# Designs tried in a protein design chat: miniprotein binders against q9bqp7. Part 5

Target 1, 240 residues: q9bqp7
Amino acid sequence: VPQNWFPIFNPERSDKPNASDPSVPLKIPLQRNVIPSVTRVLQQTMTKQQVFLLERWKQRMILELGEDGFKEYTSNVFLQGKRFHEALESILSPQETLKERDENLLKSGYIESVQHILKDVSGVRALESAVQHETLNYIGLLDCVAEYQGKLCVIDWKTSEKPKPFIQSTFDNPLQVVAYMGAMNHDTNYSFQVQCGLIVVAYKDGSPAHPHFMDAELCSQYWTKWLLRLEEYTEKKKNQ
Short names: E, the ipSAE of ESMFold2; O, the ipSAE of OpenDDE; V2, 0.75 times the mean of E and O plus 0.25 times the DockQ between their complexes.

## First folded at step 2 (miniprotein)

Design tb3
Fold by ESMFold2-Fast, scan of step 2:
Structure tb3 (fold): chain B 240 residues (1-240), chain A 81 residues (1-81)
Amino acid sequence: as target 1 above (240 residues)
Amino acid sequence: SDEELLKFLIEWAEYLMKLAQELMKQGDPEKAEELLKLAEELLKYADLLAEELGNEELIKRAEEIIEKARKLMEELKKRQS
């Protein structure tokens, strides 16, 4: 167990809509500071197995593409992911329209891949919004908070290019989601409670995206694992 | 999870084998050999994880892919001779 355990859910909050809630999705900007981000904590506390796999993946890609080709490939993956997130934000925001490049992403398949998931998404509360856990002192930038099949979820959108997977987004996705959830539940910029998570893996070829729903029990299990990673990060930083 | 890691290792090894076959067709047996060596390392790691997890289906799948990798390696050696 973690030495400094803290609950993921806030007993003072409800997942039900409040009349005082904003009519538009929240978009709190991420502030640069010394407080670690969720992604930084996860990156700095990868297991030896994860580090080994990441290095082997890099070696394989460099062997296939050359060093410059590998840099171009990773830049392209990042750019495609960024455009996918921009397209989703536009689609889910009532005050935005799709840009030309977002329409090109729809043709390429990612947005087509996720259409059947989007049909079940409503009641958007936050988009590309910063969260901070005021007690545990970490920050993050979540993709989306909305109802999926009637349940309020932290939703994380992922892109996958077959056959060349991007390893960094594979193992820690559930930890990332629950870290954002716990932060939001204890962040004074938000008034509601989230108890569920959803990881959506979209495919470039337009094949149907895979939704990975996380109920409250599963979120609580991953929350304990996130707390252990956060403790590892804190201890490593003390010893540097 | 370890089971997700195991499935990922198996899928990644399968991808490396397909890429190696393509490199053989393109007349680059040196790169093909390097990729097959990487696939072997991943499959050995997958086999160890499968044994620790006691998942008979994944153990069998890992063994089948190891056998396919060995046959592909034999084809590579034959084409180089």
Scores: ipSAE 0.000, ipTM 0.176, lowest interface PAE 12.4, mean pLDDT 76

Design tb4
Fold by ESMFold2-Fast, scan of step 2:
Structure tb4 (fold): chain B 240 residues (1-240), chain A 81 residues (1-81)
Amino acid sequence: as target 1 above (240 residues)
Amino acid sequence: SDEERLKELIRLAEFLMEWAQYLMKQGDPEKAEELLKYAELLLKEADRLAEKLGNEELIKRAEEIIEKARKLMEELKKRQS
């Protein structure tokens, strides 16, 4: 149990739209700050298991591709992920015209992979938008907040070369989602309540993406684990 | 189901064995031994379930992993002696 527990949900907020909500999705820019990002906290507090798995993967890839080949491979994976996020933001943004989009980005296997998920996404409220937890002092940049099958969710889009049919195989992704959720629920730039998460793992070959839906109870469970990671991060920084 | 449990036991045992091998290289043979003993317990249950299911592929997979665990334990004993 975390020493400094804080609730993930804000009882003063509702997930229902109201007349004061903007007609277009919010896109608050992420400002550079000394306040740690969700990604930084998670990276600095990887478990021994995660470090071991990452090192094992790196060694196998280096043996197969060489040092330069490994660097090129990882750079390409990063670039493909960035392009996938750009394409999704374009698809979900009402102001984009088809001519303003890079049609080649929209034809990727990753976009084909998520088609069946996108048909169930509506009521987009935020895209590529910054969140800050004012009390716990962390920041993040979330991908999307929208209704998935009628439930308002923080949606995180992931790319993968290998199948991830179970939520356990997505590592820290659930922690990332609930960290964004808790921040947004207590961020004065937002007025609504998010209680659900969705991790969508898209595949390069166009195979159907795996949606990992997180209800309020599951989000609460991962929130406790996120608080422990944040506490560990804070403790490590005091010792540096 | 028994098949799902078998696959989970095999995955966990493989992970523990790889982790133990990593710790052996890092100079922590005591922790490596602890992990290998845990892996052995999981593999014994996996072998029992594989035999119960009669799935030839899963039986062969369990046997291969048991043999790998045995070799790692032998390596550990040699490093400690």
Scores: ipSAE 0.000, ipTM 0.194, lowest interface PAE 11.8, mean pLDDT 79

Design tc1
Fold by ESMFold2-Fast, scan of step 2:
Structure tc1 (fold): chain B 240 residues (1-240), chain A 81 residues (1-81)
Amino acid sequence: as target 1 above (240 residues)
Amino acid sequence: SDEERLKELIRKAEELMKRAQELMKQGDPEKALELLYEAWLLLFEAERLAEKLGNEELIERAYEIIEKAEKLMLELKKRQS
């Protein structure tokens, strides 16, 4: 599979605003499909290092909390992440106001963590929106497309208990971002071009979030790695 | 053996860490960062082997060195900004 046949950027599109562009952020619902999601592809093609790191984390948490405690912990982490995303969608949507419960819960940590990042976010184009790469046949649900410091980005909001000061510490997150970007750039439901990514790691204690900006060159590098993961996923399915 | 591999990974990582610190003193932060990333990856493999062998002491040691490498990488990134 030659990667130059499947470019991340669509040369027929511009990231400049168009008079035809909708004023309300797009929110295309994710539909149940046999087409693999970005998350499924990444989960089923993890490196041996990633598998061992995940299993080690899991075993340590079970040792600390017990099996029932671990289940409760992971459910709570998932819920907090979901609420964080819902709060951010409300904050960034011009048509919605944040629910009081979500404001009170998240102001004590994650929302405080991202305040400095949010000041640089404007021109929201899509929120919690489904993307599909029509040619490469995968789907995803992206968090946000907006301008960050004047550049149109696919923005992915992450919560973490441990510091993630380096992009390498976020593992597959760069691949997830570029997969969404490539899909959106080739999805007929969208008319604009995204060339940059942003991974924002927010902290529960309110410590300043770590932004990991990905310029067009870095996105192209991770796109190549994403295409290899997608090919690996496809080959694994053929050998079943 | 896994035990011999584990000892070699830790030894090599520590050697890379010392070399990186020397390069930082000599004003070569780009090369130092490259060596720290290499050490960081070796330490995660060492931690995996230590966990497989059930050696809590070596697991703790690997994490301590990983944290030290990450702090050094952060310091170098701040200098480059």
Scores: ipSAE 0.000, ipTM 0.145, lowest interface PAE 14.6, mean pLDDT 76

Design tc2 (at its last look DockQ between E and O 0.03; V2 from the best seeds 0.00; counts 0 for: pae O 9.5 > 1.5, placed apart)
Fold by ESMFold2-Fast, scan of step 2:
Structure tc2 (fold): chain B 240 residues (1-240), chain A 81 residues (1-81)
Amino acid sequence: as target 1 above (240 residues)
Amino acid sequence: SDEERLKELIRKAEELMKRAQELMKQGDPEKAYELLEEALELLLEADRLAEKLGNEELIKRALEIIYKAWLLMFELEKRQS
């Protein structure tokens, strides 16, 4: 049990829409400060096994591509992910000012990959929006909060060049989702309750994306593991 | 020999992974996770021996099985819900 236990769900909140909810999706800007981000906590608390696997993958890629080629490859992967997120934000919240740019962004194989998932997404509440857990003192920038097949979810969009999750991202993705969920449920900028998560892995070749749905029980289980990672991060900071 | 030890480590890891899958079906996820962690330690040792031997095929084999163990841990957590 984490020493600093705190519940993921807020009993004072409902997942039902109410009259005070804004008609447009929320987009709270991320304020960078001393408070750690979800991604920083996870990166700083990787297991020895995760670190070993990441280093082995890196070494193999460097052998195949050279150091300059590896740098270009990783920069391209990052850029493709950024463009994919921008395209999804545009699809879920269309804007007149981006008409021609929107057309070009919507042509990627990753967007083709998620079409069957997008048709089941509605009731968008937040897009590219900052969350902060006021009590546990961490921040994050979540991709999307929307209904997936009628259930309000924190949705995290992932890209993969192959129809398989990468070794380095297999285990921590659920922790990222529940960390955002717990923060949002206790962030005064939001008034609703999220109890479900969805990780969508999109493929570069347009192969159908894999949805990984997380119900409330699974979210609660991963939340306990996230609290342990946050505790480990805090202890590591004290010892430095 | 190092090659015989490497093959034995891989064999033991695969047995642990198979037993973990059976425990997942039987509703004992905590024990299954413990066995998968043990399998990973054996596979990391096997990878180190494969590097020492300089055998690219054995290095690839060890890494492939390590990846499968990570996928099993992900599925285990889904089933615990």
Scores: ipSAE 0.006, ipTM 0.277, lowest interface PAE 10.3, mean pLDDT 78
Fold by OpenDDE base, look of step 3:
Structure tc2 (fold): chain B 240 residues (1-240), chain A 81 residues (1-81)
Amino acid sequence: as target 1 above (240 residues)
Amino acid sequence: SDEERLKELIRKAEELMKRAQELMKQGDPEKAYELLEEALELLLEADRLAEKLGNEELIKRALEIIYKAWLLMFELEKRQS
């Protein structure tokens, strides 16, 4: 059990959208601060087994591609991910805010992969928006807050070359999602709360993306795990 | 000191890796694997200490040795397959 328990949901916030929800998605800029990001907390609190598996994968890739080939591969994966997020932001943004759609960004297998998910996405409330948890002292940049199949979700978009049909195969992504949910639910910049998460795994070949829906119960379970990771990070930093 | 501990961890890990290589030659891959797992644990502690010290050179060195330990583990796995 976490020593520093804090709820994921805010009882003071209504789940009902205020009728005054702006037609324009929120885009709060990330402030550069000494506050750790969700990503940093997760990276610094990886288990020995997780570190082992990742570095094992890295070594296998270096053996296959060589050192320069692996650097190129990593750079390409990063660039593809970035372009995918930029394309999604453009698609999910209101038409009035659509800068010149780079048609080349929309012509990707990843965008094709998520088309069936995008049909079920509506009511976009935030895109590429910063969240801060003041009490627990962490920050993050969430991809999207929208309704998926009529349920308001924090949506996290992921790219993969390999099928990830199970939520367990998404590594620490469920922790990232609930960390963003908990921060948003207690961030004064947001007037609403979220009770659900969604991880969407898009595929390069255009095969149908896998949606991993997280209900309030599953989010609460992962929230406990997130709090433990945050405590571990905090303790590690005190001992430095 | 933390630096002395880090150096000792690296030394011990390198010794275990050497023994593992010898055991691989002797045809005891199971015991070699156990020693490599132990070496990896020591190296992960060394890397944490290097990060604590803020010494990029020591971090790089720890990571390089971790890499070598893993290459040995992969070699063992390939021989068992």
Scores: ipSAE 0.011, ipTM 0.251, lowest interface PAE 9.5, mean pLDDT 84
Fold by ESMFold2, look of step 3:
Structure tc2 (fold): chain B 240 residues (1-240), chain A 81 residues (1-81)
Amino acid sequence: as target 1 above (240 residues)
Amino acid sequence: SDEERLKELIRKAEELMKRAQELMKQGDPEKAYELLEEALELLLEADRLAEKLGNEELIKRALEIIYKAWLLMFELEKRQS
């Protein structure tokens, strides 16, 4: 139960974008600040169980692949995720000139995996855009804000190899979405708000991605959990 | 022996997870969550024993079951909203 509750939604802001708003998606640059990012907060507040399991997995992978093999593996996973996000930004951008960019970026199982989801995505309002919660003092870089099946969502894209656990905890994915949502809803760079979320898990082999829709009620529940994680982070920083 | 204890821990954790899934179907998420938490505690002990024994098959088995238990807890949190 958080001690310093703050609302996720902004009552002074419409959840429908102004029709006079620019049609090109927002891309607010991320500033190099000392205030914590969403991902930093979540990483620094992992439970002892989560940390133990991650370290155990790391040790096993090093035994199987060798230390250099493990570094190559993790580097490749990171690069695949980065290229996936870059490809999605290119696909969702309304600029036709982007069609002539690197075709190898678009040839991945992950992109094939999300094709059926992308058919239901429209009205892209933001891509790879910074958000800041000035009151709660945290920052993030959201992947996408767009309509999914008619609902305006903060959309987060995740990659999975299916045969092995992914590095991130699945418990933290919803927290990441609501943290971005809360920041955007109170960020002066944005004139609208979003009340729904979507997590899309894409697969390396091209299997159909799994969408996980989060309505406003679910987002509010996870917002409470995010506030607890932020409080834990702040307490740790004070005791350093 | 440590091997016999490890196998018993895994079996008991899988039983708890099966019972938790039945409770989720019956609409008792609070009890299901308690059983999954207990299962994870047993699986952490099993993981420590598997490392002590150096048995690759049991190590892989324990990690897979831990991941499955984690996913079940996510489903519970989703439904409780």
Scores: ipSAE 0.012, ipTM 0.311, lowest interface PAE 8.7, mean pLDDT 79
ESMFold2 (binder alone), look of step 3: mean pLDDT 82; pTM 0.778

Design td1
Fold by ESMFold2-Fast, scan of step 2:
Structure td1 (fold): chain B 240 residues (1-240), chain A 81 residues (1-81)
Amino acid sequence: as target 1 above (240 residues)
Amino acid sequence: SDEERLKELIRKAEELMKRAQELMKQGDPEKAEELLKLAEFLLEWADYLAELLGNEELIKEAEYIIELARELMEELKKRQS
């Protein structure tokens, strides 16, 4: 029930590959702009519960590790996530040579965790690529667009220490995925339509990753929630 | 189902906490403390069951409300002093 409703899917687009589609995955660079990113919108519109959970987690970790230990832990989590994304981009990019791939990244427990998911991923169309919703004025950097089990998906790779067997456990990740999807579907830099999402939660110990597939109906439901978050962000910005 | 039972336990605990806050405002701290202790017990039970079922979302929800209950108990102790 957002005031300025806009559709997630573009009726003028198809998810089928055509002859004009590039053979190499798109990688459009994210440009600095006054336009808000998906991440910024979500961070600035967190619920009181989400803010409390985040602060409680920080307090607990600082108590256990100390301030320096918490900083080191947070930096390591960030670095591991970055390396995981770099390894996946390398694995999924058809243009990279074997010499250019970091063998140490391929030995990560996170990469072992996603092996069974990667077997079902093909037809990569975009990697680490910028999207902009030209009408709703937001931007984002998506991880991957590829076919998962034959369906074209916006795929978001996540690392986690704790099991995330339920999509509800990923909090704002479904919103992030549909925000990227809606932006891509209305971005003139892209010609295809994405109607499905996939959140893949990988584990450091190599335990099998949990895939959270989002069909078109589920994406539409989360899209409505994303529009409400975007509306809340816009209202907050006007009041600041 | 076990998930429905867990959600019901969390819902009942939150209801008890809201009643406790109202009682504190009405100047009945003894009854408020009784309700908060019951709420905390139900949430610890829910947290335990959620862990057994592997439901991370319910674990986090229970942890959040448990922390709120502890915060309210601290406020209550200061008010009684």
Scores: ipSAE 0.000, ipTM 0.135, lowest interface PAE 17.7, mean pLDDT 77

Design td2
Fold by ESMFold2-Fast, scan of step 2:
Structure td2 (fold): chain B 240 residues (1-240), chain A 81 residues (1-81)
Amino acid sequence: as target 1 above (240 residues)
Amino acid sequence: SDEERLKELIRKAEELMKRAQELMKQGDPEKAEELLKEAEYLLKLADELAEKLGNEELIKLAEFIIEWARYLMELLKKRQS
């Protein structure tokens, strides 16, 4: 059990929309400061198994591709992910214009992969929006908050190439989602409550994306694990 | 349990791969290739079982070891040429 426990859900908030809610999705800019991001906390508190797998993956890739090839590969993966998120933001934004965006961004295999998931997404409330937990002192930039099959979710969009090995960050996706959820539920810039999560894994070849839905109970379980990771990060920082 | 069976398949495959690497160092590529093929078979079973169980960490581990085995087999082919 974490010593610095704090609830993920805010009992004073509701997931139901009200007439005072903005007509467009919220997009609060990330304010950079010394407060750690969710991704920084997770990267600095990887398990021994995660560190082992990541290091061995790096060594294998360097042996296969060379140093420059590895840099090119990782840069390409980053760029593809960035473009995928930009395309999704455009698709889900009510103010989008098709002629404003590069059509090639919308025709990727990843976008084709996620089409069947997008059919079940509605009521978008936040896109590429900053969250901050003032009490627990962490920040994050979430991808999307919307209804998936009628449930308000923090949605995290991921890209994956099969049969290539997964990137270490996929191990912590549920923790990332609940960290954003807990921050948003206690962030004064937001008025609503999110109780569910959704991780969507899209594929480069256009194969159907896999949705991993997280109900309130599962989110609560992962929230406890996130609090332990945050506590570990804080202790490591004190020892520097 | 299925999870313990999965872990056993992965452990056996890793042992075979380590033995194959040692055989390659000793100049016995034919025996090394046989062990790598056996390891690949066990890892294929492990990957299928991991997907059935939905254990994401073990799926990633199995897939990583499969790629490592393929890499070693490629090295063996280059040494034999």
Scores: ipSAE 0.000, ipTM 0.132, lowest interface PAE 15.7, mean pLDDT 75

Design td3
Fold by ESMFold2-Fast, scan of step 2:
Structure td3 (fold): chain B 240 residues (1-240), chain A 81 residues (1-81)
Amino acid sequence: as target 1 above (240 residues)
Amino acid sequence: SDEERLKELIRKAEELMKRAQELMKQGDPEKAEFLLEWAEYLLKLADRLAEKLGNEELIKRAELIIEEARYLMELLKKRQS
């Protein structure tokens, strides 16, 4: 019955720590097929306003940097984000050794930015791990599942630059988090329940990162918006 | 049962709409919008289930409430423009 109503939380699962929980964080590889990813659903269901704002930003950047400069800029932003996520995975993995970590990877301004958040993160359950909602048929790759200030959270790490901010959808970050949460809660590869989200915005200059905590009520509200986006995607796909 | 699920979906949607109307009166249109979108989604599920069961009365009820939710969302959009 709950599955037919598509709840974000699974009543058959506990959010309490289990002695049988693996000591090594889960890292299930993403296997792609015809099942859409969270990012694809969100990208293909952007509002006309979101598309317009993104295109305006793109045009301004191309005017400033040129076509090749814009491609180089966006490639560098992507690479910095990738390295930031790799550094965080390394820091949070209990199996990593100092010898195996790249010291230069750990010394970005973004890593400095996030230090005060990391001191409140413990009990890591999953890192860079695939999730699939078996009933709603979507997949995703989440960054991290860990306790933040004692509460089990899906944690999403974001980077921000200044004075030239890279524009990302500000409305879709919470949707991404709750989509991963709902998928994990209904994925047979996982046995625990997550009810909270955390979006951490790290800054290139090392300024303190901003944590945006999402409690269960807020997650439920954004879950409703995610379900609408998923329904819109499914309707568009049926019509091809 | 399917009929029990259908009635529960409609009940939850009506409850969310009442809460949304109260939030609008209290000057919180953003939270009201979330609840109205939630209600609309539940009613779409209810409408599909009612059609499967062939219950014309419940189909009509779900359609009327969906229309009311969309009307309230349009009012919220006008207030924000």
Scores: ipSAE 0.000, ipTM 0.107, lowest interface PAE 21.3, mean pLDDT 76

Design te1
Fold by ESMFold2-Fast, scan of step 2:
Structure te1 (fold): chain B 240 residues (1-240), chain A 81 residues (1-81)
Amino acid sequence: as target 1 above (240 residues)
Amino acid sequence: SDEERLLELIYKAWLLMFRAMELMKQGDPEKAEELLKEAEELLKEADRLAEKLGNEELIKLAEEIIEYARLLMEELKKRQS
């Protein structure tokens, strides 16, 4: 058990729709702060196995593409991910866009990949929104909070290029989701409770995306692991 | 623990491979080959230990690193010719 254990769920909140809930999804901007982000905590506390796999992937790619080719490849992967998230925000937002650029974003293979998942998503409550855990002092930017098959979830959209699925971020995806969930459940900017997570892995070639649903029990298990990573991060900062 | 020993073997082999890649770039392919052979022996031991532990993920990791070492040896042979 972590020394400063804290519950993931807030007993004062409900996952049921409330009359006071806003009709448009929340989008709280992320403020730069000395408070660490979820991604920074996870990056600074990677396991030896994660470090080995990331370095192996990097060296293999450099061997295949050269150093300049590797930089171009990683830049393109980042840009594709950004455009994918922009397209999803547009699709899930009630605001209609008439821009030709927005139409072009909707034609990507990644968007085709998630179509069958999107048909089961409704009741969107937050999009590209900042969360902060007031007691544990960390921040994050979550992708989406919506109902998936009737259950309110923190939804994290991931892009993947077949056939090489080993990317460091995939190891920590469940931890990232529960970290956002715990923060949102204890953030005064939000009034609802999230108890479930969903990781959606979309594919560049348009192959059907894989949904990884996390129920409340599984979220609680990963929450404990997240708290250990946060404790490790705090210890590393103390020793700097 | 045996899992800790396994990770230490993999880590040591990985460091040897990194040094071998640098030696190849510096024009010392003979010393690079010696380090790659040492890395292969460590990875074989890691593979045997992973099999005893029944850890499929670590077995896959060891096998993939062994394959990567083989690719580096092939590049080294190409440079010598």
Scores: ipSAE 0.000, ipTM 0.190, lowest interface PAE 14.5, mean pLDDT 76

Design te2
Fold by ESMFold2-Fast, scan of step 2:
Structure te2 (fold): chain B 240 residues (1-240), chain A 81 residues (1-81)
Amino acid sequence: as target 1 above (240 residues)
Amino acid sequence: SDEERLEELILKAYELMERALELMKQGDPEKAEELLKEAEELLKEADRLAEKLGNEELIKLAEFIIEWARYLMELLKKRQS
């Protein structure tokens, strides 16, 4: 059990659409702060097992590609991920002219991969939007909040190359999703409640993306693990 | 626990593979091959245990390390040839 346990859900909020909700998706900018980000907390509290896997993946890639080749590869993976997120933001935005302007981004294999998932996505409420947990003191930048198959979800878009998947985002991805969820549910910039998560793994070759749906119970289980990681981070920071 | 056993198997396989890589760099491919085979056996057991636990993340971890071991074996074969 975490020392400073706090609930993931806010009993004063609803996940149902309200007439007072904004007609356009929220996009609150991430502001630099001394408050740690979800990504930093997770990076600073990796388990020995996670560190081992990441180190071995790097070692294998360096042996295959050389140090310069590895840097180029990781830069390309980062760029592809960034472009994928930009394309999804454009597609899910109500602005039609943005979709036209980003024609090249919309023709990637990753976008083809997620087409069947996008058909089940509606009621977009936030895109590339900052969240802050006022009580637990952490921040983050979430990808998307929308209904997936009728359930309001924090949606995280991930890219993967076949046959060699990019491993870095896999281990803590559920923790990342619930950390954003808990922050949003207690952030005064938002009025609604999210109880579900969705991790969508898109493939470069256009193969159908894999959705990993997280119901309220699963989110609660990962939330407890996130609180333990946050506690570990806070203790390490005090002893620095 | 099964989780502790799985962690032990993965860590031991990792140590064997690290030692095998060093032996390959030192020009001792026969000893490296011996350690890689031992690592592969531990990883097969880890994969079975991960499936039993139903932990998809640990199954992926075991599969990746097995792929890494296969890569080192392939590299070793090429150096012998």
Scores: ipSAE 0.005, ipTM 0.239, lowest interface PAE 10.9, mean pLDDT 77

